# Designs tried in a protein design chat: VHH binders against q9y6x5. Part 238

Target 1, 379 residues: q9y6x5
Amino acid sequence: LPPKLLLVSFDGFRADYLKNYEFPHLQNFIKEGVLVEHVKNVFITKTFPNHYSIVTGLYEESHGIVANSMYDAVTKKHFSDSNDKDPFWWNEAVPIWVTNQLQENRSSAAAMWPGTDVPIHDTISSYFMNYNSSVSFEERLNNITMWLNNSNPPVTFATLYWEEPDASGHKYGPEDKENMSRVLKKIDDLIGDLVQRLKMLGLWENLNVIITSDHGMTQCSQDRLINLDSCIDHSYYTLIDLSPVAAILPKINRTEVYNKLKNCSPHMNVYLKEDIPNRFYYQHNDRIQPIILVADEGWTIVLNESSQKLGDHGYDNSLPSMHPFLAAHGPAFHKGYKHSTINIVDIYPMMCHILGLKPHPNNGTFGHTKCLLVDQWCI
Below, E stands for the ipSAE of ESMFold2; O stands for the ipSAE of OpenDDE; V2 stands for 0.75 times the mean of E and O plus 0.25 times the DockQ between their complexes.

## First folded at step 10 (VHH)

Design K29 (framework vhh_surovatamig_d1)
Fold by ESMFold2-Fast, scan of step 10:
Structure K29 (fold): chain B 379 residues (1-379), chain A 125 residues (1-125)
Amino acid sequence: as target 1 above (379 residues)
Amino acid sequence: EVQLVESGGGLVQPGGSLRLSCAASGFTFSDYAMSWVRQAPGKGLEWVATIKQSGSETDYVDSVKGRFTISRDNAKKSLYLQMNSLRAEDTAVYYCAAKYRYDTAFYEPYSYDYRGQGTLVTVSS
């Protein structure tokens, strides 16, 4: 039987939640599998960019989903005003489900992973659910397990996306232990349901399962606001994205806009596109705007307004608060192995190896994940 | 093409009630999480309430919990806000707003894909 892989994402699951809260079901999963304590995500540390990096192994500048709100200077298209299903935004990379369907002539299945309801290079996931946040985890799981068990050609790659703990992280902030404890316990119970369902259906022993996330969460405050209107009049620029990374499209000379912004707040860095730090790998794409503002951790950029968010992400990817974790179980993985850190782009070549696919050129390094795998030498 | 049209605002005395309506057109209403956001005189936008695509899950800012109820009718492409026990501080222009909800930043009132032109609610004696 061909190898099978289920990739599960709990949006906004900060790595250190594992140390500060109890996860009995997740800990049982890890005991007979592997844990990567920190996954260093890509910059910007946002949902769409990082979910696409997981399945392509590419930095955002290379796969083209550079933010949750984008403007393409060449085509004059906007992403966020219902353009998220336009294949144009997703066609700069080949995600693993497309490779799976084209190289091995196998099926893919998806419960709401970003991009899976879009035809990318004229190929859409064989089975998919259109995005609807009202669909329960149980319904997503029922569809995925049905497709894993009853497909021809066989489903060998499946994805499952869940919006928590990100939604609650934004609402309460990660330091609200009472509310976050309740939310995280519910997630652990969902992990228990997932494992129980796979065991009941006879899938558990022969299925590779990865549980991961796209980013973490940091505490925000009404005391940590950067008012952009105090720096520059809105007539000088078009705002493409606001916080915590502002994307500025100048209506006047770029240098004039830069000079108005560069010394406005001690709690943000202002970059001309070509001066964005190389370590971000956030420069070589027409969707990255001429001026980028990066707020310091926990600071929110606003337009003469308050922010009701108590938690946020999007910050510098070197910050541990922005890091998710990765746990995995299945025939491809060692049992009881703990690893400290991988890059989020390393997940793609590892998944290609497990499925027997030739990866497209990517920014991941297979050597970083080989110690997790039973068929590899850890050298 | 995309339109959100609010109605139902007006003058009401403290302790009174109003029901706001929003008529949506030009997009697939049932694919969007819907919110009410408001702007009080001389202040910035404030998120008030959200309802998910199917209408089964709702969320509210603490100051309106127990007083306001958000609801939707996907067949009629309409969003509603039932406002009870109104206070002077509820005086604001109320906007209907739509977001395709992978990004959970609906607590940022300026982060919405679409927003209407607003309806004024004045609570005074």
Scores: ipSAE 0.525, ipTM 0.796, lowest interface PAE 3.1, mean pLDDT 91

Design K3 (framework vhh_surovatamig_d1)
Fold by ESMFold2-Fast, scan of step 10:
Structure K3 (fold): chain B 379 residues (1-379), chain A 125 residues (1-125)
Amino acid sequence: as target 1 above (379 residues)
Amino acid sequence: EVQLVESGGGLVQPGGSLRLSCAASGFTFSDYAMSWVRQAPGKGLEWVATIKQSGSETDYVDSVKGRFTISRDNAKKSLYLQMNSLRAEDTAVYYCAAKYRYHTAFYEPKSYDYRGQGTLVTVSS
């Protein structure tokens, strides 16, 4: 019987929420499974880029989803999280559900993970739900568990995506203990529902389950704004993405635009594309613009307007506030094991190993996740 | 061509009521979360209320909770804002706005995918 894996993402679940709030259901999950305390995500620390890195094992410059808003200089196409259905944007990599379907007469199932409702290399997830934020966690879970139990060829890889705590993190900020406590308790209850449903259906003991996230969240403020309009007039550039990483496409000479921006605020760094720090792995793609602005943690880039956003992400991936966690349970995983840190790109080769798939070339290192797995030697 | 056309604005006295409407065309309305965003004279854009794709969940800025009700009709491709117990501070141009992905920042006015031309609401004696 082929091994099965369910990959669950709670968008914007900052790793240190585990230390600051109570999660009885998640703690019970971890007690009989594994916990990775910090996952170092890819730059930029945004939803679409990091969700695609989890399922491809690639840095953003390699998989091509380099932001939630993109412009491709070669084809002159525009991407947004509301205009994301063109396969062109997703075709620079092969996500794990495509690999799963093409190698072994296996099916994949998806409840709203970014990219799963798009044909990628002419392959769409065998079972999927079109994106709709109004669809409850319960309905997403019901569909996933139905497909896991009632599919031929068998569903061996399934994904489940949930928008919280990201939306509430943006609204309230991570320092709002009252509101974040309420939101995170609801998420813990959903984890309890997930485990209970899998147990009731006889799936729990033989299914590998990974619970993770794409990024964290940091506190923002009206006192920490960078007004880009005070730096440069709109006539000199086209804005591709704004905050906290601004993507600038010059309408005049690139050096002239750079000179207008480089000393405008002590709270952002301005990079010509070739000068972007190597540690970001954010340079070698036509969708990365000629000038990138990177705001300091907790600072918001605005265009002569206020921001009601009290929390944000997208910042430097070395920041602990940007890091999610990973918890896992199932026959592939040790019980009661804690690990300090992995890279988000390491999740893909680990998942390929669990499913018996040959991974596509990737930026992950299988050795980083070996200690989590019962069939691997960890010394 | 995407269009969002607001209507129903006007002059109203404090304590009065208005109902704003927004007619959408050029996109699949039922796939988008819809919001009302306002701009008071001499101020920036402010998020007021959001309704998810099916109409099942709503969210409001604290200053309008209990006074404003957001609703939608997906068959008619229309968004509404029922405004009760209006105050002078509610005076603004009200914009209908669309956002495909709920997890992105509704509370940031520049994060919206589409926005209409606005309808003026004046609360004055």
Scores: ipSAE 0.537, ipTM 0.814, lowest interface PAE 2.9, mean pLDDT 92

Design K30 (framework vhh_surovatamig_d1)
Fold by ESMFold2-Fast, scan of step 10:
Structure K30 (fold): chain B 379 residues (1-379), chain A 125 residues (1-125)
Amino acid sequence: as target 1 above (379 residues)
Amino acid sequence: EVQLVESGGGLVQPGGSLRLSCAASGFTFSDYAMSWVRQAPGKGLEWVATIKQSGSETDYVDSVKGRFTISRDNAKKSLYLQMNSLRAEDTAVYYCAAKYRYDTAFYEPLSYDYRGQGTLVTVSS
């Protein structure tokens, strides 16, 4: 029997939600599986970049999805239409579903994971759903389980993406206990539905399931705004991305733009591309702009406007508020084991090991995930 | 060419009603979440209301909840905003906006994929 893996993402599931709210279904999942309490994601801590890092094991500068809005200086192309299915943006890396289909001659299935509806290196996920936020979790789950049971060649790698708690995190902020409690209870119920469905179909005992997320969420406020218009005129630059990491393309001399911005706010760091901290691994790509502004946690960069959002992400990846968790269950995983921290890029080589795939060169370290796996020793 | 064309704006007295329409072309309308965003004189852009692709889920800024109703007709590629019990503070240019990805901070109006030219609503006596 070939090994099978289902990778599930709940967008914006901050790691410490597990300690501040009750998750009876998720706790039952973890009791017979493993929990990684913190996953250190990649910078920028945004949806598209981190989802692609999970499935490639690469930093953003290496896989090329460097933001949710991008400009490529060499080709002059813009990625601001979020439905852009041009393979150009995704072709700097090989995601695991492509490797799965090509190395082992197996099938992959996807319910709306970013990139799965795009042909990457002329290979698209064998089964996939076009992105549509109106499609219920149940419909996504029904398609994934149908494909897991009824495919030839067999589906051995499947992905399932859900937009919450990110949407509610932005609306209410993570400190709104009343609203977040309601949202997170619904997510826990969906996890219960997932487990029940897999048990009913006879998949549960032989399927490896990973539940994770791409980033966390931090509290924002109208009292914590950085107004760029107070420091620089729009005629001096083109704005590629705004908040909390602004990507600035100068229309005049780069040094002049930098000098106008460098003392703009005590709550924002201004970097020339070559001065971006090495720890971010966010420098060596044509889609990273000549000047990057990084707001401090909870601060929002604006253009002479108020902000209605009470939560946001994209901040420094060293911040615990930006970290998701990882829980897993299945024949590859220990039962009842808790681990403190892994890097989000470590998930890819671990998944390749579980599926018996040779990983493409990547930034992950297999040793970091060894303690989770029954066929490995913690060294 | 992507186009969003708003209509239905005008001068109305406090307590009155207006219905705004937005005609979409150049993209697959049914694939996008749709929003109304407004800009009051001398103010920045403010998100007002969102409707998901199927039309089953809606969301509103608190100041308009219970007074405004967002709706869509995917067959006609049209978005609507029924505005009741209008107040002076509702005076603004109203923009139709399209977002393919819903899980982003939709309260950031510049994050939308497409936005129209706007229609002016003036509420005064």
Scores: ipSAE 0.540, ipTM 0.807, lowest interface PAE 2.9, mean pLDDT 91

Design K31 (framework vhh_surovatamig_d1; at its last look DockQ between E and O 0.69; V2 from the best seeds 0.00; counts 0 for: pae E 6.7 > 2)
Fold by ESMFold2-Fast, scan of step 10:
Structure K31 (fold): chain B 379 residues (1-379), chain A 125 residues (1-125)
Amino acid sequence: as target 1 above (379 residues)
Amino acid sequence: EVQLVESGGGLVQPGGSLRLSCAASGFTFSDYAMSWVRQAPGKGLEWVATIKQSGSETDYVDSVKGRFTISRDNAKKSLYLQMNSLRAEDTAVYYCAAKYRYDTAFYEPWSYDYRGQGTLVTVSS
């Protein structure tokens, strides 16, 4: 009875991969649905920040997940992979699964989307899988589809997260045609499996499915390194995050640390927190450190070491290489419609509309996604 | 207290073999992807091999493919690196390292949740 939505993320799926590689299964999905060619993500263009922006409609300074590595000076807490389940880090926003569960007593289901294994505002996803990268896409899909068909209250919002092509993008770089072709073909096959499973279970015609990503990927090189140790001694600061956006907590006077860093590399911008460009929406949160270093596209900040990364992300969100895409299919969406660009924060209010939920205050603009939807006017 | 304790390092001649072991305690070992990371004299940290939580998926740096085998025993909370056909360039301190989430880069030494004290491997005639 109620509308249903499955949100799928393939981590690190750069938008222009769609133009440079063949995706027969994804193209069939798009032919009878919608495609947004570029999604302008939030800064910094990292996994945790952007996945949380998708489900809250908020800039990072507003939802509080400002990096994959964070420090809070007041509580002395560090955010890392091993302690991401502390609700403290996630409680500055209300993600859509919480909204879904608190309105109409609906259920949510999650296969490893960041934050879904955390009680946020005392509400955890009704069904969820603890993070484990060894769990296959098929097992994640089996659990999600079981929960979509066999739940009371009904599962109306489900999420499915997959680590590729991000892991391979880091390892090989996006310009490695041979390896990336193999990886992206496997992803297209997984999309084919997803569609086939939904058709087999009788879900396909009545389920809204969004396929998107959190960011893109750019080519890195050992010829494009910024050695932070050549700029400043480790005794002057605590490093909270390194590359390509370094978060610096000074141990001495902030101005002295800034002066040691500001002219160290022509391929890195150094900002005092209050001088971070307004267009980033990356200033108004205590988890943003007093000094932020932003590397130019394709440059890696290192600590007197080489980097094995041939691809990376986290760079300026104006860069097309950092942009993912969004494709969608289902009763809420037009068929065969192509849209140029939306902001990643616009996804949340669109999803709330599809599910009939009242959105929490957010930075998205519903008007930007209006033309994708059958129940809206595009003039 | 989280501990990763490496053992099995030593002096070996080129073409020889060594098996490194890492004993883990203080955390749920089976929830973590495990890696071997090495630091050669005068060089930075280099990722060598990763094994996912279940033990079925492995990955290697190109220079060791076909020579090194990473494995794990979740019941014993142990990680292993079988090193065959050792070369002078394999000389390094080898660290056992743990990483909870795969969506953060394995290739940066600071990105690991936990790392051991290391074990020295010297390949010399």
Scores: ipSAE 0.634, ipTM 0.847, lowest interface PAE 2.3, mean pLDDT 92
Fold by OpenDDE, look of step 11:
Structure K31 (fold): chain B 379 residues (1-379), chain A 125 residues (1-125)
Amino acid sequence: as target 1 above (379 residues)
Amino acid sequence: EVQLVESGGGLVQPGGSLRLSCAASGFTFSDYAMSWVRQAPGKGLEWVATIKQSGSETDYVDSVKGRFTISRDNAKKSLYLQMNSLRAEDTAVYYCAAKYRYDTAFYEPWSYDYRGQGTLVTVSS
């Protein structure tokens, strides 16, 4: 049988949730498979950028999805979560489902993974769902598993996306034990449903399944706000993205805007585009704006309005609170093996290997995941 | 052109009731989660309530739970907010707002895709 892979994302699942909360179903999944305890994601640590990094193996500057909100100065186009359908934004890279889809006797399927409802390089998955947040996990799961089981040509790669625990993390904050316990219990139950569904369909032993996330969540507070309006008049710039990494498009001299912002808060770093730290790999793209503001962990950049969020993400990708995990099960993976850390871009070459696909040039290192795979030597 | 038009605001005594309406046009209403947000005098925007696309799921800020009810009619492209047991602290301009994706942005009143011009609710004796 051709290898098959299901990639599942629970948005905003912070890695240390596994240590601080109970996950009977996920732990069982891990026990029968592998766990990477921490995955270092890409900067900025936001949903669209990191999901695209998972499936391209590229840093954000390379795949071109540099934020959830973007502006292109040449075309005057805007990108947002409600305006993400233009292939213009996605075509700077080739995601794995496109690569897979273009192979003979293979097809791809997707349930609401970012970018999957857009033709990228004139290719779209044979089976996909348009994004709709009201669609239940069950319905998404049912469609994905139906396609994995009954499609011709066979679906050999599928993606499944779910919005929790991110939404709840924002609402309650990751340190709210009472509310987050309830939320994470539901997530674990969904994982149980996933496993049960796969077993019922006879897919469990032959399907490779990766459960991961795009980013973590840090605790925020109303006492940790950075109000830009106290530092600069709104007429002097256009805000392309706000918190915790603000993208600033000056309407006046860039240097003047920079000077007004550079000392706005001791809890915020202000970078000219050319001065963005190299470790972020967040410089070499025209969609990155001339000035970037990066709030410290747990601080929120706001305008005149106040934020009701008690948790957020998008911060420095070196922060443990921003890191998700990766668990996997299937014939390609060992059983009962735990690994400390990988980079999120490392997932792509691993998936390509599992599927027998030639990877596009990418920033991942296959060697980082070798210990997870049964057909590889662990160094 | 996208348009959200709020109505139903006015002056009411404490303990009274109002029903706000929002008429949407220029976009696929049924594809968007809808919210009410409000801005009290001298305060910033505050999220009040959200209803998902299907209308089966709702969420409220704690201060209005049990008193306010958000509902929608997708066929009429309309959003409603039934406000009961109104209090002085409910005094605000109320805005209808639309968001395509269900995420943390619901709690960021400034980050909605579309927002109306608002209707004033004044609760005073």
Scores: ipSAE 0.203, ipTM 0.675, lowest interface PAE 1.8, mean pLDDT 94
Fold by ESMFold2, look of step 11:
Structure K31 (fold): chain B 379 residues (1-379), chain A 125 residues (1-125)
Amino acid sequence: as target 1 above (379 residues)
Amino acid sequence: EVQLVESGGGLVQPGGSLRLSCAASGFTFSDYAMSWVRQAPGKGLEWVATIKQSGSETDYVDSVKGRFTISRDNAKKSLYLQMNSLRAEDTAVYYCAAKYRYDTAFYEPWSYDYRGQGTLVTVSS
């Protein structure tokens, strides 16, 4: 009878989609469980960093996945889709699936959550799928439920990742009501399929399920471009990441590079690493470059080119457009309870509590989530 | 050592056809979504088409829908672009590009893990 938890992410699910679009299946899920209306994620508000923050409870500077594109000056290693499986990048933290499966009589399963196909601290998820975006939600769900029902030692923690609505949000932008309505209806149907599958297999009543996301999406346009080439020559720096938070490694004197950039656009903040605002918790890691450029909401940093994307994320984590939601259902959770906000790093200690795991040192606050849980006093 | 080698470009008249090929080596081809991107003279890089790892899902920029067909052969580690009803606006260097993860839209040129050296397509009379 060990407690079980399924953690589901629909990438790029902006919190206010819940009020602006219809979700009959998700609303039924919420009605029988809990809702956190806004989750304040971590800066930068990108996919890999925020998925790792959920499962480690750490700010990006502490877990080391500081962007989707990274450079480590000590080892000269680059992180990208071709180097994302090198444990070097992930080993600055211990994700919850590793801690879980090291317990007696426990396994972990994963359907494509970032990092789950990597042997972190020489430990890879007990059951996992290598990342492949062609694999349908149904197949991911079938594998997860098969593992939850049939594994020995039993799977007690499972993750499930889906690329939408992030991909469509980039393509159309969140303000395209016609296309986003169609996209979000399909997401709601997938949530309905998830719940129905769990009910059919006898898992629904005894499985704790969290449905959440890593970030939101903001509207971009061709009228909101910051042309970096108009301000500085390529030869003066190495570009590690571009938009909306550019990571700049100077090739010449750092102050000279900073001075060329500081007045480039009124819609971009230019920070020396030591001057990055403390509220970002984005300074104390060698993978954070000496200069970062932070575009204002809806602005895109480009290199003398147009941008075809109409939506983006990665911006300041204080922006409501960057915030996802969290919904949960299961024996650990109250029924019909709504909570206004938590920090994304708070999810980790809550999950550890549900699973009976001792959390590693982290930045989350268990008290922020205790009102969601039936075994806790809310006051 | 990763290599993407495009071929099949050339000069064609408007309304003509070309078939582009891309030979891949140095990585596990079937793990990557594959794209064609192009750069017209004096312009920036523009996404044209994408095909996911299994070959079952494709997407195209609106200007080429119904005229271009992307395909792949994972056994041969090859990507193809069949280009029909070519127009002067299709004149560009066409690049083969690979993307492992769905963490940035395929439409952003800097999101590609690998890009070849390109093959020139010129559409003129």
Scores: ipSAE 0.121, ipTM 0.627, lowest interface PAE 6.7, mean pLDDT 91
ESMFold2 (binder alone), look of step 11: mean pLDDT 84; pTM 0.852

Design K32 (framework vhh_surovatamig_d1)
Fold by ESMFold2-Fast, scan of step 10:
Structure K32 (fold): chain B 379 residues (1-379), chain A 125 residues (1-125)
Amino acid sequence: as target 1 above (379 residues)
Amino acid sequence: EVQLVESGGGLVQPGGSLRLSCAASGFTFSDYAMSWVRQAPGKGLEWVATIKQSGSETDYVDSVKGRFTISRDNAKKSLYLQMNSLRAEDTAVYYCAAKYRYDTAFYEPHSYDYRGQGTLVTVSS
């Protein structure tokens, strides 16, 4: 009877969607479990970095997935499809499924969580699905539940990733109530399907389930564009990442590139790497470029173009619009408890505690999550 | 070694039809969502259409809905764009583009992992 945990991510699920839309299935889940209203994610507030922070408990500068597009100055490698499955990018940290497999004779299972199809420190998730966005939530759930019930050694840690509401958030923007209402209702129905499937298979009462997300979403507009081409010519730099955090690799003197950019827009902050605010914990890694541009919330950096996206993320992690939530249910969790906020890096040591694993050194604080757990003192 | 080679562009009259093709090599085509992105003369890049890995799910920019159809053949490693009821405003260089596996933000033309050299479509009388 080892403890079991299923970690579910709905990409781009902004915390305040819970207050602005109806979620009958998710509310039933929370009624007999716990809710953390806001999860303060890591900077930059993007998919790959935050998904890896959830499973490592580390800031991006420490785990090495510092953006969705990266360049490593020491090795001169670019993070692209051919490099997505290169262990080089993922080996600066040890994700929880690797620890789960190595500390005791246990298995891990994954339905498309970022990194689970990569051998990290020579260890790949025991069961996994290669990413394919055409694979239904139902098929991902069927595989995860099959592996949870029919594995030797037993699957004790499982992950399930779903790309909505992020895709629709980008397309429609979070303020499009008609389209977002439809998308979020569909997600609530999928949560209902998840709970029903686990009950039908006899898993529900003994399985710990966490439902969370990597970031939120903010409204963008054609009236809020920063045209980088108006400030600097392409011949002076290599662009590693564009918006809303631009990563600039100078081809000329760094100070000259900085001087051309520093007064480009009142809606963008320009930082030399050593001047990036300490609160971001986004400085000490070779994959962080010499100059970083950070757009203000809702502003899009473009190259002499209009932007077709109506929603985006990647902004300052202090912004509530960038925050996801966390809901959990299972034997490890209190029933009907509500908590205001935790840091996204706190999820990892909490999960290690639930699974009886010794965590690798990390940036999370177990004390921040102990009130969620039945076996902990919380006064 | 990665190649995306577009073909099928040319001069066509308003109201006409044209079929673009893209041949992919050097990567696992079936793992990628594929898109068509265009650049009109004197304008920036514009996302036109996306098709997901299996080919069952498609999305389009509003200006081409009902006129353009994106499709793919994973066995042939090929992407297609059937363009009907063409307008002068559709004049552009059309690029075949591949998006990395977890990125859902297809509207960022500069964030594509791979992009071809383009094929010119001119709609003129």
Scores: ipSAE 0.517, ipTM 0.791, lowest interface PAE 3.0, mean pLDDT 91

